VH-VL binders against q9nrl2r1430to1533. Designs and how they scored, part 134

Target 1, 104 residues: q9nrl2r1430to1533
Amino acid sequence: GGVHELSAFEQLVVELVRHDDSWPFLKLVSKIQVPDYYDIIKKPIALNIIREKVNKCEYKLASEFIDDIELMFSNCFEYNPRNTSEAKAGTRLQAFFHIQAQKL
Below, E stands for the ipSAE of ESMFold2; O stands for the ipSAE of OpenDDE; V2 stands for 0.75 times the mean of E and O plus 0.25 times the DockQ between their complexes.

## First folded at step 9 (VH-VL)

Design E1 (framework fv_iluzanebart; at its last look DockQ between E and O 0.07; V2 from the best seeds 0.00; counts 0 for: pae E 8.2 > 2, placed apart)
Fold by OpenDDE, look of step 9:
Structure E1 (fold): chain C 104 residues (1-104), chain A 123 residues (1-123), chain B 107 residues (1-107)
Amino acid sequence: as target 1 above (104 residues)
Amino acid sequence: EVQLVQSGAEVKKPGESLKISCKGSGYSFTDYWIGWVRQMPGKGLEWMGIIYPGDSKTRYSPSFQGQVTISADKSISTAYLQWSSLKASDTAMYFCARHPYTGLRGSYYFDYWGQGTLVTVSS
Amino acid sequence: EIVMTQSPATLSVSPGERATLSCRASQSVSSNLAWFQQKPGQAPRLLIYGASTRATGIPARFSGSGSGTEFTLTISSLQPEDFAVYYCQQYNNWPLTFGQGTKVDIK
């Protein structure tokens, strides 16, 4: 049918994507640009992937959704030194997420 | 000027523990990865691992994972390499060296090197 | 891991002559390749990074070329101080790996 009503998960993903610090997380890291990334990160994930999972109703529990978001941040902090722009953006975005997640 | 100064030569016996040091100066110690490289007598260079002193993030070569411990004390701009139980096969020169960049795509070559620490392990 | 293979093991060259050192990677390392020089009793010294960029203070007679799996270090006119062991190192993938080295000695 028609346009689907946004769930709480969908709305949160929208908010994360729109956040100024979402740029490191919008898509999977390019293996061409960062050829060593997947030597370190074994469970890559990004907001576009999470969004697809939400759209496909793959998250049955809020905890599953939260776990994927946290994995996304964990990957960022695992790969990036703390003083990098990516890590700094991740820190801010994660803080924002934690606040918004309280509404779930 | 960027400098890495390593601790002095060590003479040890098998089974003994050891911790050698590498002190950085002339740059922001917490903002650059520090790596350790082994060179056995008459042999080539072997990458052991690296540490980011800013947050102590550490990465090891699979060959050295679990064999050594890399750490850092940023308060004194010093990185460490240690063994809990030395083997005769650990006899080698050990170099610390700096990686020049810390972007998303880091540059993990070595632009500055310590003078090396000779470790001799024999019964 | 990516295996770096250098050739020849030993290169005998006369002073003033051209020296050509090869480094091969078991898989593509793009341009993430560095060259180091090591003299007896000394720490390695960075010569080239990014396959072709000379490090600060490195004489113009040193040059690096190549990409992917084949790399070359060239010393256009060998000076007495250039007799040493040279190592290539890839930093495209983990773990970081060095070649086994090429010894440049006097002919």
Scores: ipSAE 0.802, ipTM 0.921, lowest interface PAE 0.6, mean pLDDT 95
Fold by ESMFold2, look of step 9:
Structure E1 (fold): chain C 104 residues (1-104), chain A 123 residues (1-123), chain B 107 residues (1-107)
Amino acid sequence: as target 1 above (104 residues)
Amino acid sequence: EVQLVQSGAEVKKPGESLKISCKGSGYSFTDYWIGWVRQMPGKGLEWMGIIYPGDSKTRYSPSFQGQVTISADKSISTAYLQWSSLKASDTAMYFCARHPYTGLRGSYYFDYWGQGTLVTVSS
Amino acid sequence: EIVMTQSPATLSVSPGERATLSCRASQSVSSNLAWFQQKPGQAPRLLIYGASTRATGIPARFSGSGSGTEFTLTISSLQPEDFAVYYCQQYNNWPLTFGQGTKVDIK
């Protein structure tokens, strides 16, 4: 999309980063420190990568942007058991995202 | 060579403020969570909370929420633990420790520890 | 909050013998369990993570086992330098919690 859509994507990413539960999602998981992560998660994504894609105008449709955000949450739930702090943070941030995404 | 070097021992009176430090070196300081652990005299280890220095996001144990402030100055690779008004019950050894996880997890084990800072609060 | 309970509180063992330390979680922590050693006047030292994986530089006499709620640290042939306090720590969920410690003394 156009300039207005890119500004909306940027604002949403900023709000996600500012949220207290964003901590599991800010950067990609380190292969060195979590070696089995990339054996399980084949399409890794994080908020810093999504923000870069917005800044480089790589999203042409809102659905593409939403798909990357939802992939980020799906990865979290696939790798992390549901009773972990990471999964609980993901659940709360995803709920926040769904509210904010209605404005897209 | 990953190192966490803490500030020296402190002797304080109740009601005084205090800020102790933990300086990280030998790794990318902003990419790893730093936690604080209390050990009261003759007692075990208690997790107090953590900070991600890259963006200063913090998470506190419920037992310590509102009791201390955890902060970091990434320009000098240093994390801090501070009290606005010390109590005698704050007398303890305080450790900083690094999580090996580089960004997303605050729930992880500690791979490197500082040497500890003894804080004595007596009337 | 997940409560970690260690037993025994103190374990007296002769050098060369086996020491077995237990750690129980109040709810499942899967394999997200670490063991630490602490000697007097020193910081804790990581021994085991992932319930059973030895940290770099840890001697083979240290082994960990268990999953879910029941975990064991075994020192197969106790050395003089192994007399210390041992802590388990879960990292399945915040807040991170430690057991109260098991002191391993010379018999």
Scores: ipSAE 0.012, ipTM 0.700, lowest interface PAE 8.2, mean pLDDT 89
ESMFold2 (binder alone), look of step 9: mean pLDDT 92; pTM 0.934

Design E2 (framework fv_iluzanebart; at its last look DockQ between E and O 0.08; V2 from the best seeds 0.00; counts 0 for: pae E 8.7 > 2, placed apart)
Fold by OpenDDE, look of step 9:
Structure E2 (fold): chain C 104 residues (1-104), chain A 123 residues (1-123), chain B 107 residues (1-107)
Amino acid sequence: as target 1 above (104 residues)
Amino acid sequence: EVQLVQSGAEVKKPGESLKISCKGSGYSFTDYWIGWVRQMPGKGLEWMGIIYPGDSKTRYSPSFQGQVTISADKSISTAYLQWSSLKASDTAMYFCARHPYTGLRGSYYFDYWGQGTLVTVSS
Amino acid sequence: EIVMTQSPATLSVSPGERATLSCRASQSVSSYLAWFQQKPGQAPRLLIYGASTRATGIPARFSGSGSGTEFTLTISSLQPEDFAVYYCQQYNNYPLTFGQGTKVDIK
């Protein structure tokens, strides 16, 4: 493969991954560790998947990119009660995302 | 002491609506999942669904999805189970019960139970 | 859904004797298995969780074992107050499911 120029999407994903609250979202939830996760979450997604989609230029519109990010957060809030560390991290990361997304 | 107190027995006719209640006390009501379990006469236990009163997150058994509504009023530490239109087959004992933790993975057994609400539906 | 199958349906035991109840899962539930006791006219009572951990206040004569798909509840010496129906419940996957129950009655 070749080196890609950082697009706005790529840059934002990098920033999300580097955020302190990204830990619940870096990769898909382990089915072994959380067997019931996929009983509840039907459209799993994570930052590594989103990053890959960005690298493959699968997002033609900013709205598509945003939709996947929002899905990621939605999944987190669907599975986790609001007082969990995951949900709290998600809340903070989503807020950060919303600010950065305004630049797209 | 943790307690779950359910509303009294109900005698209804088919087609009628019903809402039964389960009041929790002795613990932080908003921090624990609470569930409903059906037990038809002379039969076993059936999981219906659960709710997290803190944010009203609700999960249903596929068998009961769309058949009942689970809700909660955290201001009075009360969970509810309701039917819009009862059937004779809804005749059963209904238990509410608490999960022992805040809803994290691995904690979905029931440690405290209400005394049960008997619902009888007949024409 | 995961189907929980208990055996036997009815277990007749004399006071003081050992009672062994079985619970089988249609697929692995790891150690996310609980046992409940229910007496007539009463709500179920938690006996064991995590397949082998006794709940608070539960007598030592009750013990749970097993993992994956095979589980056992043992009452080492049956007391008069132990005659009841016992249910297993998995909480590894949604929906949560109970076994059909085993009735322990006096021989």
Scores: ipSAE 0.717, ipTM 0.904, lowest interface PAE 0.7, mean pLDDT 95
Fold by ESMFold2, look of step 9:
Structure E2 (fold): chain C 104 residues (1-104), chain A 123 residues (1-123), chain B 107 residues (1-107)
Amino acid sequence: as target 1 above (104 residues)
Amino acid sequence: EVQLVQSGAEVKKPGESLKISCKGSGYSFTDYWIGWVRQMPGKGLEWMGIIYPGDSKTRYSPSFQGQVTISADKSISTAYLQWSSLKASDTAMYFCARHPYTGLRGSYYFDYWGQGTLVTVSS
Amino acid sequence: EIVMTQSPATLSVSPGERATLSCRASQSVSSYLAWFQQKPGQAPRLLIYGASTRATGIPARFSGSGSGTEFTLTISSLQPEDFAVYYCQQYNNYPLTFGQGTKVDIK
């Protein structure tokens, strides 16, 4: 949408990146280092990609932005068993995201 | 070829500061987490914490939080471990080690290790 | 945090014999388990990750098995260069934790 919405998306992405639990989500998973990831996860996404899409104004609706963020979390929960550090980080960051998203 | 080269052995007195280094080469330094591992004399391995040099994001083991500082200078592909005030109990071998760069399943095994830096703290 | 317990503390094995090292986790770590070898005066080196996958360049005599809470490293035919301390490490949960080590002495 408009300039105000794009600024809000950027602000939210910045807050997610700054959060202590963002470490599993900063960049796309490496096929070389985690070769089975892309056999399981068909729509990979990460915070750097979402931030780039915000910067390029690729989101037409706030729901599209929210859907990419939620996809990022659902990929984490699909690939990682619930008791892993990655899944626990995802749970906490998702909770933080839901609070911050009320500001959109 | 991936290499991690650490700074040389240190002999220090209690209360002194220290910064030891770990220089990575043969890979994209900013794309991999670097961890620090302590080995007390005659003891096993202890994970201290990690840094992602791409954005300097750090995580510490609860046992070491507030005791050391982990940092990186990506312009020279170097990670650091620092003490503001050494204690005799800090006498140990300190290793840096590389993690696979995803932070996801298969992520937190240490695939390459530095040679170690012996730190001796005594009166 | 997850406590990793290795047994035995020391294992004496003749060259050519089989060595079996155990590692137990205080709670399930799935297959997120690595094994390291450390020779005197050297850094650890990765042997096994994912409980059973050999790292690049590791001889076939090293194998890992197990899942959940119980894991085994096996050296099928011990060589003189295999005397070392062996550590297991879980990477299922933060903080990362190591077992206390098993020293393998060659008889």
Scores: ipSAE 0.007, ipTM 0.691, lowest interface PAE 8.7, mean pLDDT 88
ESMFold2 (binder alone), look of step 9: mean pLDDT 91; pTM 0.932

Design E3 (framework fv_iluzanebart; at its last look DockQ between E and O 0.06; V2 from the best seeds 0.00; counts 0 for: pae E 14.9 > 2, placed apart)
Fold by OpenDDE, look of step 9:
Structure E3 (fold): chain C 104 residues (1-104), chain A 123 residues (1-123), chain B 107 residues (1-107)
Amino acid sequence: as target 1 above (104 residues)
Amino acid sequence: EVQLVQSGAEVKKPGESLKISCKGSGYSFTDYWIGWVRQMPGKGLEWMGIIYPGDSKTRYSPSFQGQVTISADKSISTAYLQWSSLKASDTAMYFCARHPYTGLRGSYYFDYWGQGTLVTVSS
Amino acid sequence: EIVMTQSPATLSVSPGERATLSCRASQSVSSNLAWFQQKPGQAPRLLIYGASTRATGIPARFSGSGSGTEFTLTISSLQPEDFAVYYCQQYNKYPLTFGQGTKVDIK
């Protein structure tokens, strides 16, 4: 193989991961740290999972990619009250995403 | 001082609707979850659900989902528990109670309680 | 849901004696376990949270221990005001669940 050229999706994921507010979203929530998380969130997702899907070319449409990103944020806001650090970070990151997504 | 004051006792008939209240004071009402707990006569405590008044995020026990509605009016620091159609089996003491932290993680015990509202449903 | 089972149902103890209450979870609740005291006609009062941390204003004679599935509330020297019903509650998973209670009465 060789080095793959970054697609628009790959590039956007990289930008999201590098964002200062990405920390709640980098990996799936730990069941040990948050034992009740998966009682509430039925479709867990994180940036590392989305990145993997991108790398495997699982997204055929931009809308599919966007849906997963939005799900990630939706999960955050569903679980976390608005005044939590996670929710605040999510709000900022989502805003950033919405701007970048316009370029897709 | 943190206080939760609940509305007075209710005497109702089956089929009637009811909405009881819990007013919080002495703390930032919008920053703490409030829960409702049922205690049937001579029985133990049953968790019904919780609400975060800041954004009205609500969680229900499966046993009470669809049976009651939990809501809040943050403008008057009040949480509510309501029934659209009461049953005789709804006869119980109902407590509201506060969770001690603003977050969700591992903090769902109750540090402050209302005095309880007795609901009696009989034909 | 996680079922919380308390034992005994009733515990008869003389004033000044030690009272030991048990609470068992059907599955691990880690240390996310609270104890409450309820007297007739009153709301429950928080005694212990995090399995072993006394709430503010709770006398030192109350202590909690345990983790996982087995928990204990101990009253080292029962006072007249301690005769009541005690409940354990897990908050490790939804839905939150209480034990059925242990009544501590005078022997």
Scores: ipSAE 0.644, ipTM 0.888, lowest interface PAE 0.9, mean pLDDT 94
Fold by ESMFold2, look of step 9:
Structure E3 (fold): chain C 104 residues (1-104), chain A 123 residues (1-123), chain B 107 residues (1-107)
Amino acid sequence: as target 1 above (104 residues)
Amino acid sequence: EVQLVQSGAEVKKPGESLKISCKGSGYSFTDYWIGWVRQMPGKGLEWMGIIYPGDSKTRYSPSFQGQVTISADKSISTAYLQWSSLKASDTAMYFCARHPYTGLRGSYYFDYWGQGTLVTVSS
Amino acid sequence: EIVMTQSPATLSVSPGERATLSCRASQSVSSNLAWFQQKPGQAPRLLIYGASTRATGIPARFSGSGSGTEFTLTISSLQPEDFAVYYCQQYNKYPLTFGQGTKVDIK
């Protein structure tokens, strides 16, 4: 991408961070507090990491950005059973993401 | 609507036992950690411990380990805080509160709070 | 154990003015920091989690900032209903700990 894509990635991440259901995704799950998380999830990612990658221009293609966002949701659904607050929040935030991403 | 409803105020003497309750409704009770928080008169908030009602796994603050028992009866969606022998220094407001995290992770902020139970211990 | 220290103990502010409350952790808590409001005779109410994310239904005049060991809660235009005690709480590591509170009082 170009300048338009860079600002669009930033805007979308900001909207995700501000969404009510972003709370499980704001930062990496604590290894100390949830030690088995990293035994199960091998490619952890969170919104603060994605936001930093956008700020550092580490995404060259929109697909790379979208892949990180989808990885974030995939990790949530892999670790958390569907009836959990985290999985329910993930489902709602992912739906919001899909709507906003259509505008890119 | 998520609600935590606590048992009523208690007036007790030193040495007596006590069990206070916190009934959760409007959500899947067994899927969320429940914590207990003490507030002494005119003082701040103190975390006492938590329980995961799904399997009864419990963690205590070191300051309260061995001083109280935290338990739950998932069949009636109720958590408990219990003393075997009250002291005057146990006089305080006690809150139950829910963590937003489900599953095995229990180190979180509290999103919903009970109304509090005032416990007064005096001779 | 992570000690949370709030300052000032009491903040006297006129309605419409800005209030700034500080919270310091004895070691890094990353962004695992929440703020609560407690009015007399009531249970605490969640305002902010993740250091800067407003809880559902919290007015925009409340904002949080900081990471690591130093955190700030700002109330940009104090309303009459905002006079209360405010607590920070870390949830980075067991045991969970609260600051001692900052009372925001009418000047």
Scores: ipSAE 0.000, ipTM 0.577, lowest interface PAE 14.9, mean pLDDT 87
ESMFold2 (binder alone), look of step 9: mean pLDDT 92; pTM 0.938

Design E4 (framework fv_iluzanebart; at its last look DockQ between E and O 0.06; V2 from the best seeds 0.00; counts 0 for: pae E 7.8 > 2, placed apart)
Fold by ESMFold2, look of step 9:
Structure E4 (fold): chain C 104 residues (1-104), chain A 123 residues (1-123), chain B 107 residues (1-107)
Amino acid sequence: as target 1 above (104 residues)
Amino acid sequence: EVQLVQSGAEVKKPGESLKISCKGSGYSFTDYWIGWVRQMPGKGLEWMGIIYPGDSKTRYSPSFQGQVTISADKSISTAYLQWSSLKASDTAMYFCARHPWTGLRGSYYFDYWGQGTLVTVSS
Amino acid sequence: EIVMTQSPATLSVSPGERATLSCRASQSVSSNLAWFQQKPGQAPRLLIYGASTRATGIPARFSGSGSGTEFTLTISSLQPEDFAVYYCQQYNNYPLTFGQGTKVDIK
């Protein structure tokens, strides 16, 4: 879509990456270090992948962009128990995302 | 061969600043966190904090928050630990060590260590 | 913060004998526990991760066991080069924390 919409997606991804709780989500989970992750999580996604999809204009609707961000959090909560540092970071970053997504 | 090579020993006075370094080689520097561990003379190991060099995200132990700064320059595969004002109680051996980046809690263990940097702070 | 407590503080063992080191966590760390060996003047060396998985190049005489809050490092036949301090470390939650160490003295 429009230039402002693409810029808004990029701006939002940049804000997510800058957030202190982004550390579990920056890159895809390592298949070498955690091979069973990919047996459990069928649609892996991370902030660097989402950012690249924005750069390549692969999102045609804001809902598609939002869906990938929410998938990222859903994967985190599916794989990690709620008392883990990863899940707690996911909860806080998701709350931040919901505030920022109002701008779309 | 994975290596973490730290800068040499330092002798400083209280109130002076200091920045020590840890250079990684033999692996993809941005695939791993770099952690810093303090060992006071005759004492055990204390985790100080970590940095993800890919975007310089840091996380500090509460005991060290505001006491030191952890940074990295990924273009030269180097992490840093720095003090703005040293105290005599900062006299210790400081190790860097790498953590696997996996996005999971179950993989954050120190698999390779630097040789250590002895920092001596005395009047 | 998860407190890691090691026992005994010092263990004297004759060559060829079995050494057993204990590590207790104040809260469950699942199997997210590592063991390190440190010799005087040297950096720590990773022995065990995931509570029971030997790191690359670690002799088979080193084994780890346990889960939850109680963990054990066993050296099945102690060699002269095993004189060192041994640390456990949890990586289940931040901050990452170490036990205070067990010194293994070779008799």
Scores: ipSAE 0.015, ipTM 0.692, lowest interface PAE 7.8, mean pLDDT 88
Fold by OpenDDE, look of step 9:
Structure E4 (fold): chain C 104 residues (1-104), chain A 123 residues (1-123), chain B 107 residues (1-107)
Amino acid sequence: as target 1 above (104 residues)
Amino acid sequence: EVQLVQSGAEVKKPGESLKISCKGSGYSFTDYWIGWVRQMPGKGLEWMGIIYPGDSKTRYSPSFQGQVTISADKSISTAYLQWSSLKASDTAMYFCARHPWTGLRGSYYFDYWGQGTLVTVSS
Amino acid sequence: EIVMTQSPATLSVSPGERATLSCRASQSVSSNLAWFQQKPGQAPRLLIYGASTRATGIPARFSGSGSGTEFTLTISSLQPEDFAVYYCQQYNNYPLTFGQGTKVDIK
């Protein structure tokens, strides 16, 4: 496959990244800052990784793309209590994602 | 003043079930992790697991995963530790203890402790 | 899991003397290390957290030092009420783990 400019996946990732609540998800969690994170989260993922996968055309199905996004949120909620800023941001961003994902 | 008050001593037989409690007061119970620590007779401290009463998020030590159940009832500021089937090897003192941070990560030492619950399991 | 090893197992010290307790981690725990004191029939009491910060109400004679894998608890002048078992605990990684304890008894 070639470059898929302005694909639905690309556009959605752009929208997620630009969202005000994307800050917990832009990059993988730092092991230095959160040394126990990877003891708990076994399948870490972030928007930059998902974006890279999109750019490499690794998603053959929309469901695969959605699964990775959902994993990202799942990880957030697994690690963070619901009253944390990260979890709250995740809740809002996930809601936004669910709306946008209907267009896929 | 922060206090953790645990239920009384238990004398049980192997195969019996048990649920012990830890009631917190003097602070916002839902905002702090509560942990359970085992101390077998004449032995050291063993971390069992923790729970965040605000949403009941629970994490277990691998050694205790599947061996016990940690739960909480935030309506009465109480955390629980329970066994479905006790073993003689479960004989120990069990402490509940609070972590000092409200939902923060990476600071899981214990600043306040319950007085302990002695569990004796023998045939 | 990270194994915490304390030494010595038993430390005999005279009142008024300095006590030095060691705690070693099998891998780096940064400064995420706490010290507890436990007397017979009592719950543990927090002494030090963050490797070197005294908990509220803890006398100045207690001090903690170290980082990474080597840590030390020092009691500058042992008081009668200080004879107890001391535990270190790492909270850098899951699962949380304690040392096996050092008993400080009277010489």
Scores: ipSAE 0.815, ipTM 0.922, lowest interface PAE 0.6, mean pLDDT 95
ESMFold2 (binder alone), look of step 9: mean pLDDT 91; pTM 0.928

